# Miniprotein binders against q6w4x9r395to579, part 237

Target 1, 185 residues: q6w4x9r395to579
Amino acid sequence: GHCSLEGGSFVTTFDARPYRFHGTCTYILLQSPQLPEDGALMAVYDKSGVSHSETSLVAVVYLSRQDKIVISQDEVVTNNGEAKWLPYKTRNITVFRQTSTHLQMATSFGLELVVQLRPIFQAYVTVGPQFRGQTRGLCGNFNGDTTDDFTTSMGIAEGTASLFVDSWRAGNCPAALERETDPCS
Key: E = the ipSAE of ESMFold2; O = the ipSAE of OpenDDE; V2 = 0.75 times the mean of E and O plus 0.25 times the DockQ between their complexes.

## First folded at step 21 (miniprotein)

Design gf2 (at its last look DockQ between E and O 0.83; V2 from the best seeds 0.81)
Fold by OpenDDE base, look of step 21:
Structure gf2 (fold): chain B 185 residues (1-185), chain A 91 residues (1-91)
Amino acid sequence: as target 1 above (185 residues)
Amino acid sequence: SELEEIAKTILEAVKDLLYAVEENDEEAIKRAIERLEEAAKRAEEAGFEKVAEAVERVIEAVRNGEEDPWIYLMVRYLEWYLEEAMRRAKE
């Protein structure tokens, strides 16, 4: 399964459903029992301009009982608040420079993350087949059905992205705004 | 149903807890936790062990002073287990 966060406010789910939203919060991208230590992958969005529609991805966070790995747009990698030199390794996670503009987080449990730093901060999430049907969050449920990707954290199917996205917030944040995805973006 | 009542109680208490945390209202936090503890006990007695455990994880996150992302993650897991329990109950 491949999930992408592109263009500052665009998301394509594991089931290849594209959508757009504008929010300034931390959101859960991937929650799954297949992630060890109650782990989850999260995305941090912030304002990039003066209008409410000017929002962008500024960081990706892997959070578990043991680790809080943050990859920021400033090319800083931290774990539990401490800056780390690359390549950085934990028990089952490795963060390293893939290219001059890309960082990669590799894991032993079937999660891969590629972060494009420039010119636009973007993220690409890959999960193994063992995650099929066992994921939740902004990246969807990875079950091959695009029609149910907007299922909220409480199991309610939404027709629009705004309530769906808000249900996966990881903090007290204002409501997200929705805009139709531009296929050319 | 019993599960529906438990779920309602839990979700209301969680809502109150999150609000109290954001407001840094210690007394309100305490009250919400007490309600959750009772609800967890009720869930356990009713055979919903995973739900009870998930509630405890939320409580623990708050008591330990964890950051918002972790607290909310624990809440999302709780919501997951509640949803699954309710879905299974309908099958």
Scores: ipSAE 0.856, ipTM 0.929, lowest interface PAE 0.5, mean pLDDT 94
Fold by ESMFold2, look of step 21:
Structure gf2 (fold): chain B 185 residues (1-185), chain A 91 residues (1-91)
Amino acid sequence: as target 1 above (185 residues)
Amino acid sequence: SELEEIAKTILEAVKDLLYAVEENDEEAIKRAIERLEEAAKRAEEAGFEKVAEAVERVIEAVRNGEEDPWIYLMVRYLEWYLEEAMRRAKE
């Protein structure tokens, strides 16, 4: 399954449902019992300065009981707050430079993350088939059906991206804004 | 059912806990944790072990002073386990 974070504010879920939002927060991108040590992938968004309300992706975080791996827009990789030289390995995670513009986090548990650092910070999440029907978060539930991909943290299917996105916040932060009616996208 | 009452107690206490954490209200945090501890005991005694364990992880995260992303993640896993337990009870 593939989930992408592109253009600073666009998301395409594991079931290929596209949406766009703006919000200054850390959000749960993917949680699953298939991730060890209560793990999750999180996305950090911040104001981009392009328009008054626009935000964009600035970091991706893998968080578990053992690790807090941050891959950020400044091209620095940290684990538990300490900067790491690449390639960086733990028991079950390897982070390495795939190309001059792309970093990759490979894992032994079926999660793969590719981060494009330049020209625009973007992220591409790939999960193995064992994750089917066992994910939640901004990447959706991976059940083959787009009608319930906007399922909130309380298990409620919402009709709008903004309510869905706000339910996946991982901190005290402002409400998200959905930009669906802008003809420029 | 007993599970439905336990779930209601847990969800209300978790909502109060997150609000108390956001407000840095130590007394409200203590009260929410006490409610969660009682609910975890009820869940364990009723045979809902995964729910009880998930509640304890939320409590531990808050008591250890973990960062918001970790606390919120533990809450989201607890909510998921509750939903699964409720679904299984209806089957």
Scores: ipSAE 0.757, ipTM 0.873, lowest interface PAE 0.8, mean pLDDT 87
ESMFold2 (binder alone), look of step 21: mean pLDDT 81; pTM 0.779

Design gf3 (at its last look DockQ between E and O 0.86; V2 from the best seeds 0.76)
Fold by OpenDDE base, look of step 21:
Structure gf3 (fold): chain B 185 residues (1-185), chain A 91 residues (1-91)
Amino acid sequence: as target 1 above (185 residues)
Amino acid sequence: SELEEIAKTILEAVKDLLYAVEENDEEAIKRAIERLEEAAKRAEEAGFEKVAELVERVIEAVRNGEEDPWIYLMVRYLEWYLEEAMRRAKE
């Protein structure tokens, strides 16, 4: 399964459903019992301009009982708040520079993350087949059906991207917006 | 069913807990945790050990002063598990 966060406000789920939103919060991208230590992958969005429609991805966070790995737009990689030199390796996670513009987080448990640092901060999530039907969050449920990707943790199907995205927020944040704006925002 | 009743209680208490946390209402947080502890006990007694465990994870996250993302992760996982458990029970 491949999930992408592109253009500052666009998401394509594991089931290849595309959608757009504008929000300034931390959102759960991927939660699954297949991730060890109650792990989850999250995306941090923030304002990139003065308008509410000017939002962009600013960081990706892998959070578990053992680690809090943050990859930020300024190329700083931290674990539990401490800056780390690359390549950085834990027990089952390795973060390294893939190219001059890309960082990669590789894991031993079937999760791969590629982060494009410039010109636009973007993220690409890949999960193994063992995750099929066992994922939740903005990346969807990876079951081959695009029509049920907007399902909340409580099993409620949402009709709009904004409501769906809000259901997976990981903090006290304002409501997400669904507007047709500049794709670069 | 017993599971549905327990789940309802838990979900309501969790909702209150999150609201209390967001408002930084310490007394409300305490009350919500107490409700969750009772619900966890009930879940355990009813044989839903995993439910009890997940509730405890939520409680611990708040009690230990964990950051917001972790609290919400625990809550969302609990919600997901309950939904799935109830779905399976209907099959």
Scores: ipSAE 0.705, ipTM 0.871, lowest interface PAE 0.7, mean pLDDT 93
Fold by ESMFold2, look of step 21:
Structure gf3 (fold): chain B 185 residues (1-185), chain A 91 residues (1-91)
Amino acid sequence: as target 1 above (185 residues)
Amino acid sequence: SELEEIAKTILEAVKDLLYAVEENDEEAIKRAIERLEEAAKRAEEAGFEKVAELVERVIEAVRNGEEDPWIYLMVRYLEWYLEEAMRRAKE
């Protein structure tokens, strides 16, 4: 399964459902029982500075009981707050520079993350088939059906991206936006 | 069923917990944790060992002073398990 976070705050789910949102928060990108140690991938979004409400990806975090690996747009990789030289290896995770512009996090549990650092900070998530039907978060539920990919943290399938995205916030954050036309405009 | 009663209590308490954490309301946090502890004990006594385990993970996250992403993640795993368990109980 493949999930992508691309420029302009575009997301494509494991079931190929595309959507866009604008929010300033840390969001749960992927949680699954297949991830050890209560693990999850998280995406950090912040204002891009090109429009009032536009946001962009600024970091990807792998979080578990043992690790907090942060890959950020400043090209520094940390684990539990400490900067690490690449290649960096834990028991189950290896982070290395794939090319001059891309980093890769490979794992023993079927998760792979590729981060494009330049020219635009983007992320590409790949999970093995054992994750099918066993994911939640911004990357969707990986069940082969796009109609319920917007399943919230309360188990409800929503029709709009903004409600879905807000349900996956991992902190006290402002509500996400879809740029709707104001009737008065 | 007893599972449904326990799960509803837990789901209400974690919602109150997250709100209390957001407001930095230490007394509300303590009250929510007490409700979670009581529900975990009831779950254990009724034989719902996984429910009790997941509740304890939430309590631990808050008591250890973990950051919001970790606390939210633990709550989301507990909610997911309870939703699946209740669905299966209804058939």
Scores: ipSAE 0.747, ipTM 0.864, lowest interface PAE 0.7, mean pLDDT 86
ESMFold2 (binder alone), look of step 21: mean pLDDT 84; pTM 0.815

Design gf4 (at its last look DockQ between E and O 0.93; V2 from the best seeds 0.85)
Fold by OpenDDE base, look of step 21:
Structure gf4 (fold): chain B 185 residues (1-185), chain A 91 residues (1-91)
Amino acid sequence: as target 1 above (185 residues)
Amino acid sequence: SELEEIAKTILEAVKDLLYAIEENDEEAIKRAIERLEEAAKRAEEAGFEKVAEGVERVIEAVRNGEEDPWIYLMVRWLEWYLEEAMRRAKE
């Protein structure tokens, strides 16, 4: 399964459903029992301009009982608030520079993350087949059905991305705004 | 159903808890936790052990002073457990 966060406000789910939203919060991208230590992948969005529609991805966070790994747009990698030199290794996670513009987080449990630092901060999430049907969050449920990707954290199917996205927030934040997908994305 | 009532109680208490945290209202936080503890007990007695566990994890996160993302993650797990329980109850 491949999930992408591109263009500052665009998401493509594991089931290849594209959508757009504007929010300024931390959101759960991937929640799954397949992630050890109650792990989850999250995305941090912030204002990138004056208008409410000017929002962008500013960080990706892997959060578990043991780690809080943050990859930020300024190319700083931290774990539990402490800056780390690359390559950085934990028991089952490695963060390293893939290219001059890309960082990669590799894991032993079937999660891969590639972060493009420039010119636009973007993220690409890959999960193994063992995650099929066992994921929730902004990246969807990875069940091969695009029509149910907007299922909220309470199992309610939503027709729009706004309420769906809001249900996966990981903090206090204003409601997300929905906008049609850009065909050029 | 019993599960529906428990779920309602839990979700209302969680809502209050999160609001109290946002407002930094310590007394309100305590009250919400007490309600959750009672709800967890009720869930456990009714045979919904995973739901009870989910509630306890939320409480633990708050008591330990965890950051918001972790607290909310615990809430999302609780919601997952509730949703699963409700789904199974309909089967």
Scores: ipSAE 0.882, ipTM 0.943, lowest interface PAE 0.5, mean pLDDT 94
Fold by ESMFold2, look of step 21:
Structure gf4 (fold): chain B 185 residues (1-185), chain A 91 residues (1-91)
Amino acid sequence: as target 1 above (185 residues)
Amino acid sequence: SELEEIAKTILEAVKDLLYAIEENDEEAIKRAIERLEEAAKRAEEAGFEKVAEGVERVIEAVRNGEEDPWIYLMVRWLEWYLEEAMRRAKE
C-alpha cells in the first residue's frame, strides 16, 4: 500500500483517496499494531506563508517506545533529539541518503518511507500487505474502500477531510482547513 | 451497558485531561487522572484488558512528563481499543 504527502498539503491514502487540508500541527499519519513498540508515523505541518490557511509538510516523525526519528525539512535527521550521521541504523530501522534529493527510511517490519527534500519537501509511505485493514491515521485504514478512509480516531466516518484530520492531531493546535485545489503551473 | 458507561467515563476524563494539560492546570490534571485510574479498574474487572492497559499507558505518559506527540499517541491507542471493544460488543 502507498500513501503520499505532497506539496500544497495534498494527501493520497493507502486506498488512493486524495484530499487536501490546511493545518499547523503534528498529525498521526499511520498507526498500526504492525509497528513495534506502539509505533506510529507522524507528519508535522507548519505555515508556508503569512496565514494559517496555507501549510506545508516540514517533518516526518517515526515514534515508538524505543525511537523518535525525525526527518526535517532542514535535512537534519535526529533520533531522540540527537543529530545523526547518515547512514543511520538501529536494530530495525535504517535511514540513508537515497539520492542527493531523497532520504529513505527502511525497516524490518514492512514500513518504508521516502522523503523528497527538494524542490518541495514531500513524503511517500509504503507498507507491506500485513498492514491491510490494520492502519489508522491520515493515510486511511487500508481496507480497499475509499468511502471510509475519512475515519476519525473514534471510528466515525466523516464526509469532510477537516474533521477527519483534526481527530488525528498529536498536539494542541488550531483546527485544520480544507481548500479546493488551485491550478498549478 | 457497562462497557458504554466505562467508555463514557474514559472519554470524558481524557477530554478533560488534554484540556487541563493545554491550560497547565495541575489540579484538573490530577482529578482527570483519578477518574482514569478508577475507569481502568472498572475496565479490568469487567474483562476489558486492552482498554485498561490503554488507560494506564495514558496515565504513565502524563506522569512521566512525556511530550505531546507521545501523550496524544497513547490517547489514540486508547480510543482504538475502546472502538474495537464497542464494535465487538455489537457483533
Scores: ipSAE 0.752, ipTM 0.867, lowest interface PAE 0.8, mean pLDDT 86
ESMFold2 (binder alone), look of step 21: mean pLDDT 80; pTM 0.759

Design gf5 (at its last look DockQ between E and O 0.88; V2 from the best seeds 0.84)
Fold by OpenDDE base, look of step 22:
Structure gf5 (fold): chain B 185 residues (1-185), chain A 91 residues (1-91)
Amino acid sequence: as target 1 above (185 residues)
Amino acid sequence: SELEEIAETILEAVEDLLYAVEENDEEAIKRAIERLEEAAKRAEEAGFEKVAEGVERVIEAVRNGEEDPWIYLMVRWLEWYLEEAMRRAKE
């Protein structure tokens, strides 16, 4: 399964459903029992302009009982808040520079993350087949059905992205919006 | 149903807890945790062990002073367990 976060506010789920939203919060991209130590992948969005609809991805966070890895445009920060030189290795996670503009997080448990740092901060999530039907979050449920990707954390199917996205927030944040805006935002 | 009632109680208490945490209201936090503990007990007695576990994990996250993303993640797991329990109950 492949999930992408592109163009600042665009998401394509594991089931290849595209959507967009505008929010300024941390959201769960991927929750799954297949991730060890209650792990989850999260995305941090922030304001990128004056308009309420000008939001963009600013960081990706992997969080588990054992690890906290924050990948932003300028640095990789671990659970102690210290920026790390790459490659950074844990017991089952490696973060390294893939190219001059791309970082990669490789894992031993079937999760891969590629982050484009420039010119636009974007993220690409890949999960193995063992994750099929066992994922939740903004990346969807990876079950081959696009029509149920907007299922909230409580298992309610939503017709629009806003309530879906809000249900996966990982903090106390304003409600996400679904508006027609600049495709680059 | 029993599960629906338990779920409603849990979710209400979770909302109260999260609000209390944001406001840094220690007494409100304690009250919410007490309500959750009772709900967890009820869930366990009703045979919903995973739900009870989920509640305890939320409580633990708050008691340990974990950051918001972790607390909310624990809440999402609890919601997962509730949803699964509800699904099974309908089968």
Scores: ipSAE 0.882, ipTM 0.946, lowest interface PAE 0.5, mean pLDDT 94
Fold by ESMFold2, look of step 21:
Structure gf5 (fold): chain B 185 residues (1-185), chain A 91 residues (1-91)
Amino acid sequence: as target 1 above (185 residues)
Amino acid sequence: SELEEIAETILEAVEDLLYAVEENDEEAIKRAIERLEEAAKRAEEAGFEKVAEGVERVIEAVRNGEEDPWIYLMVRWLEWYLEEAMRRAKE
């Protein structure tokens, strides 16, 4: 399954449902019992443009009881707040420079993350077939049906991306917007 | 049903807890945790062990002073356990 976070705050779910949102928060991108140690993949968005409502991806975080791996647009990789040289290895995770513009986090548990650093900070998530039907978050539920990919943390299917995205926040944050608002209007 | 009452109590107490943590209100944190501990006991006695475990993990995260991403992740796991329990009761 493939999920992408691309420029302009566009997301494409594991079931290929595209959507856009604007929010300033950390969001749960992927939560699954297939990730060890209560793990989750999270995406950090922040204000990025001349518009007060425009946001973009600034970091991706893998969080579990063992690790807090942060890959940010400043190209620094940390684990539990400590900067790491690449390649960086744990028991079940390896982070390495794939190319001059891309970093990769490979794991033994079927999760792969590729982060494009330039020209625009973007992220690409790949999960193995064992994740089918066992994911939640901004990347959707990976059940082959796009109509319920906007399922909130409470199991409610929403009709708008903003309500869905807000339910996956991992902090006290302002409400997300589906559309960019012109600051001069 | 009893499960629906337990779920409503848990979700209300979690909301109060998260607000109290944001406000750094130690007395409100204590009150919310006490409500969660009672709800976890009710869940365990009713046979909803994963829900009870999920509640205890949220409490632990707050008591340990964990950062918001971890606290919220524990809440999202608790919500998943609640949804799963309620879905099974309807299937």
Scores: ipSAE 0.780, ipTM 0.881, lowest interface PAE 0.7, mean pLDDT 87
ESMFold2 (binder alone), look of step 21: mean pLDDT 79; pTM 0.745
OpenDDE base, look of step 21: ipSAE 0.881; ipTM 0.945
ESMFold2, look of step 22: ipSAE 0.774; ipTM 0.875
ESMFold2 (binder alone), look of step 22: mean pLDDT 80; pTM 0.765

Design gf6 (at its last look DockQ between E and O 0.96; V2 from the best seeds 0.86)
Fold by ESMFold2, look of step 21:
Structure gf6 (fold): chain B 185 residues (1-185), chain A 91 residues (1-91)
Amino acid sequence: as target 1 above (185 residues)
Amino acid sequence: SELEEIAKTILEAVKDLLYAVEENDEEAIKRAIERLEEAAKRAEEAGFEKVAEGVERVIEAVRNGDEDPWIYLMVRWLEWYLEEAMRRAKE
């Protein structure tokens, strides 16, 4: 399964459902019992222009009882607040530089994260088939059905991205905004 | 039902707890934790062990002074356990 976080705050879920939102918060991308130690993958969004209505991805965080790995827009990788040289390895996670513009986090538990650092900070999440039907968060539930990918943290399927995104906040933050579409946007 | 009452108590107490943490209101934090501890005991006695565990982990995260991402992640796990328990009860 593939989930992407691309420029303009675009998200495409594991079931290929695209959406956009603007918010200034940390959000849960992927929560699953398949991740060890109560692990989750999170995305940090912040303002990207002169107005609150434009936000972009600034960091990706892998958080568990043992690790807090942050890959940020400034190209620094930390674990539990300490900067790490690449390649960086734990018992079950390796973070390394693929190219001058891409970093990769590989794991033994079926999660892979590729982060494009330039020209735009973007992230690509891949999970193995054992995750099918076993995920929640901004990347959706990976059940093969796009109609319920906007499922909130309490299991309610929403028709709008903003309500769904707000339910996955990992902090006290303003409500997210949907990006309006038109030919000039 | 008993589960619905337990869930309502938990969700209200979690909302109050998160607000109290944001406001640094020590007394309100203690009150919300007491409500959560009672609800966790009721959940355990009713056979909803994952719900009880989820509540205890939220309490632990707040007592340890953990950062918001971890506290909120524990709340999201608790919400998942609640949703699962309620779904199973309707089957």
Scores: ipSAE 0.769, ipTM 0.877, lowest interface PAE 0.8, mean pLDDT 87
Fold by OpenDDE base, look of step 21:
Structure gf6 (fold): chain B 185 residues (1-185), chain A 91 residues (1-91)
Amino acid sequence: as target 1 above (185 residues)
Amino acid sequence: SELEEIAKTILEAVKDLLYAVEENDEEAIKRAIERLEEAAKRAEEAGFEKVAEGVERVIEAVRNGDEDPWIYLMVRWLEWYLEEAMRRAKE
């Protein structure tokens, strides 16, 4: 399964459903029992301009009982608040420079993350087949059905992305805004 | 149903708890936790052990002073457990 966060406010789910939202919060991208130690992948969005529609991805966070790994747009990698030199290794996670503009987080449990730093901060999430049907969050449920990707954290299927996205917030944040997404954009 | 009532109670208490945490209202936090503990007990007695566990994890996160992302993650797990329980109850 491949999930992408591109163009500042665009998301394509594991089931290849594209959508757009504008929010300034931390959101859960991937929640799954397949992630060890109650782990989850999150995305941090912030204002990039003066209007409410000017929002962008500014960081990706892997959070578990043991680690809080943050990859920021400033090319800073931290774990539990401490800056780390690359390549950085934990028990199950390795963060390293893939290219001059890309960082990669590799894991032993079937999660891969590639972060493009420039010119636009973007993220690409890959999960193994063991995650099929066992994921929730902004990246969807990875069940091959695009029609139910907007299922909220409470199991309610939404027709629009705004309530769906808001249900996966990881903080007290204002409501997200929604806009129809052109797959070619 | 019993589960629906428990779920309602839990979700309301969680809402109150999260609000109290944001406001740094210690007394309100305490009250919300007490309500959650009672709800967890009720869930456990009704056979919804995973739901009870979910509640306890939320409480623990707050008591430990964990950051918002972790607290909310625990809440999302609790919601997952509730949703699954309710789905199974309908099958």
Scores: ipSAE 0.879, ipTM 0.940, lowest interface PAE 0.5, mean pLDDT 94
ESMFold2 (binder alone), look of step 21: mean pLDDT 80; pTM 0.768

Design gf7 (at its last look DockQ between E and O 0.93; V2 from the best seeds 0.83)
Fold by ESMFold2, look of step 21:
Structure gf7 (fold): chain B 185 residues (1-185), chain A 91 residues (1-91)
Amino acid sequence: as target 1 above (185 residues)
Amino acid sequence: SELEEIAKTILEAVKDLLYAVEENDEEAIKRAIERLEEAAKRAEEAGFEKVARGVERVIEAVRNGEEDPWIYLMVRWLEWYLEEAMRRAKE
């Protein structure tokens, strides 16, 4: 399954449902029991451009009981707050420079993250088939049905991206704004 | 059902807890944790072990002074366990 976070705050879910939102927060991108130690992938958005309401991706975080790996637009990679030289390897995770403009996080548990650093900070998430039907977050539930990809943290299918995105906040943040997208409500 | 009552109590107490943490209201934090501890005991006694463990992990994250991403992730796991329990009860 493939999920992408692209410029202009566009997201495409594992079930290929596109949407756009604007918010200043950390959000849960992917939560799954297939990730070890209560792991999750998170996306950090912050204000961008000339508009005070527009936001863009500024970091991706892999968080578990053991690790807090942050890949930021400043091209710095940290684990638990300590900067790491690339390639960086743990027992289950390797982070390395794929190209001059792309970093990759490869794992033994079926998660792959590719981060485009330039010209625009973007992220591409790939998960193996064992994740089918067992994901939640901004990347959707990976069940082959786009009608319920906007499932909130409480298991409610929403018709608008803003309510869905707000349910996946990982902090106390202003409500997300859906712009330039006509959500099906 | 008993599960629905437990879930309502948990979700209300979590909302109060997160608000109390934001406001640095130590007495409100204590009261919310006490409500959650009681709800976790009810969940365990009713056979909802994952829900009980999920509540305990939220409490621990707050007591340890963890950052918001971890606290909220523990809440999202608790919410998932609640949804699973309610879904299984309807099957």
Scores: ipSAE 0.767, ipTM 0.877, lowest interface PAE 0.8, mean pLDDT 87
Fold by OpenDDE base, look of step 21:
Structure gf7 (fold): chain B 185 residues (1-185), chain A 91 residues (1-91)
Amino acid sequence: as target 1 above (185 residues)
Amino acid sequence: SELEEIAKTILEAVKDLLYAVEENDEEAIKRAIERLEEAAKRAEEAGFEKVARGVERVIEAVRNGEEDPWIYLMVRWLEWYLEEAMRRAKE
């Protein structure tokens, strides 16, 4: 399964459903029992301009009982608030520079993350087949059905991205705005 | 159903708890936690062990002063368990 966060406000789910939203909060991209230690992948969005529609991805966070790894726009990788030199390795996670513009987080449990730092901060999430049907969050449920990707954390199917996205917030956030647009258009 | 009632109670208490945390209202936090503890007990007695554990994890996150993302993650796990339980109950 491949999930992408591109163009500052566009998301393509594991099931290849594209959508757009504008939010300024931390959201859960991937929740799954396949992630060890109650782990989850999160995305941090912030204002990039003065208007409410000017929002962009500013960081990706992997959070578990054991680790808090933050990849931000300024190429800083931190774990539990401590800046780390690359490559950084934990028990089952390795963060390293893939290219001059890309960082990669590799894991032993079937999660891969590639982050493009420039010119646009973007993220690409890959999960193994063992995650099929066992994921939730902004990246969807990875069940091969695009029509139910907007299922909220309570199992309610939403017709709009904003309500769906808001259900996966990881903090006190304002309501998200949405426009269903093909990120490739 | 019993599960629906428990779920309603839990979700309302969680909402109150999160609000109290945001407002840094210690008394309100305590009250919400007490309600959640009772709800967890009820869930456990009714055979919904995962739900009970989910509630406890939310409480622990707050008591330990964890950051918001972790607290909310625990809430999302609780919601996962509730949704799963409710889905199974309909089957």
Scores: ipSAE 0.829, ipTM 0.918, lowest interface PAE 0.5, mean pLDDT 93
ESMFold2 (binder alone), look of step 21: mean pLDDT 79; pTM 0.746

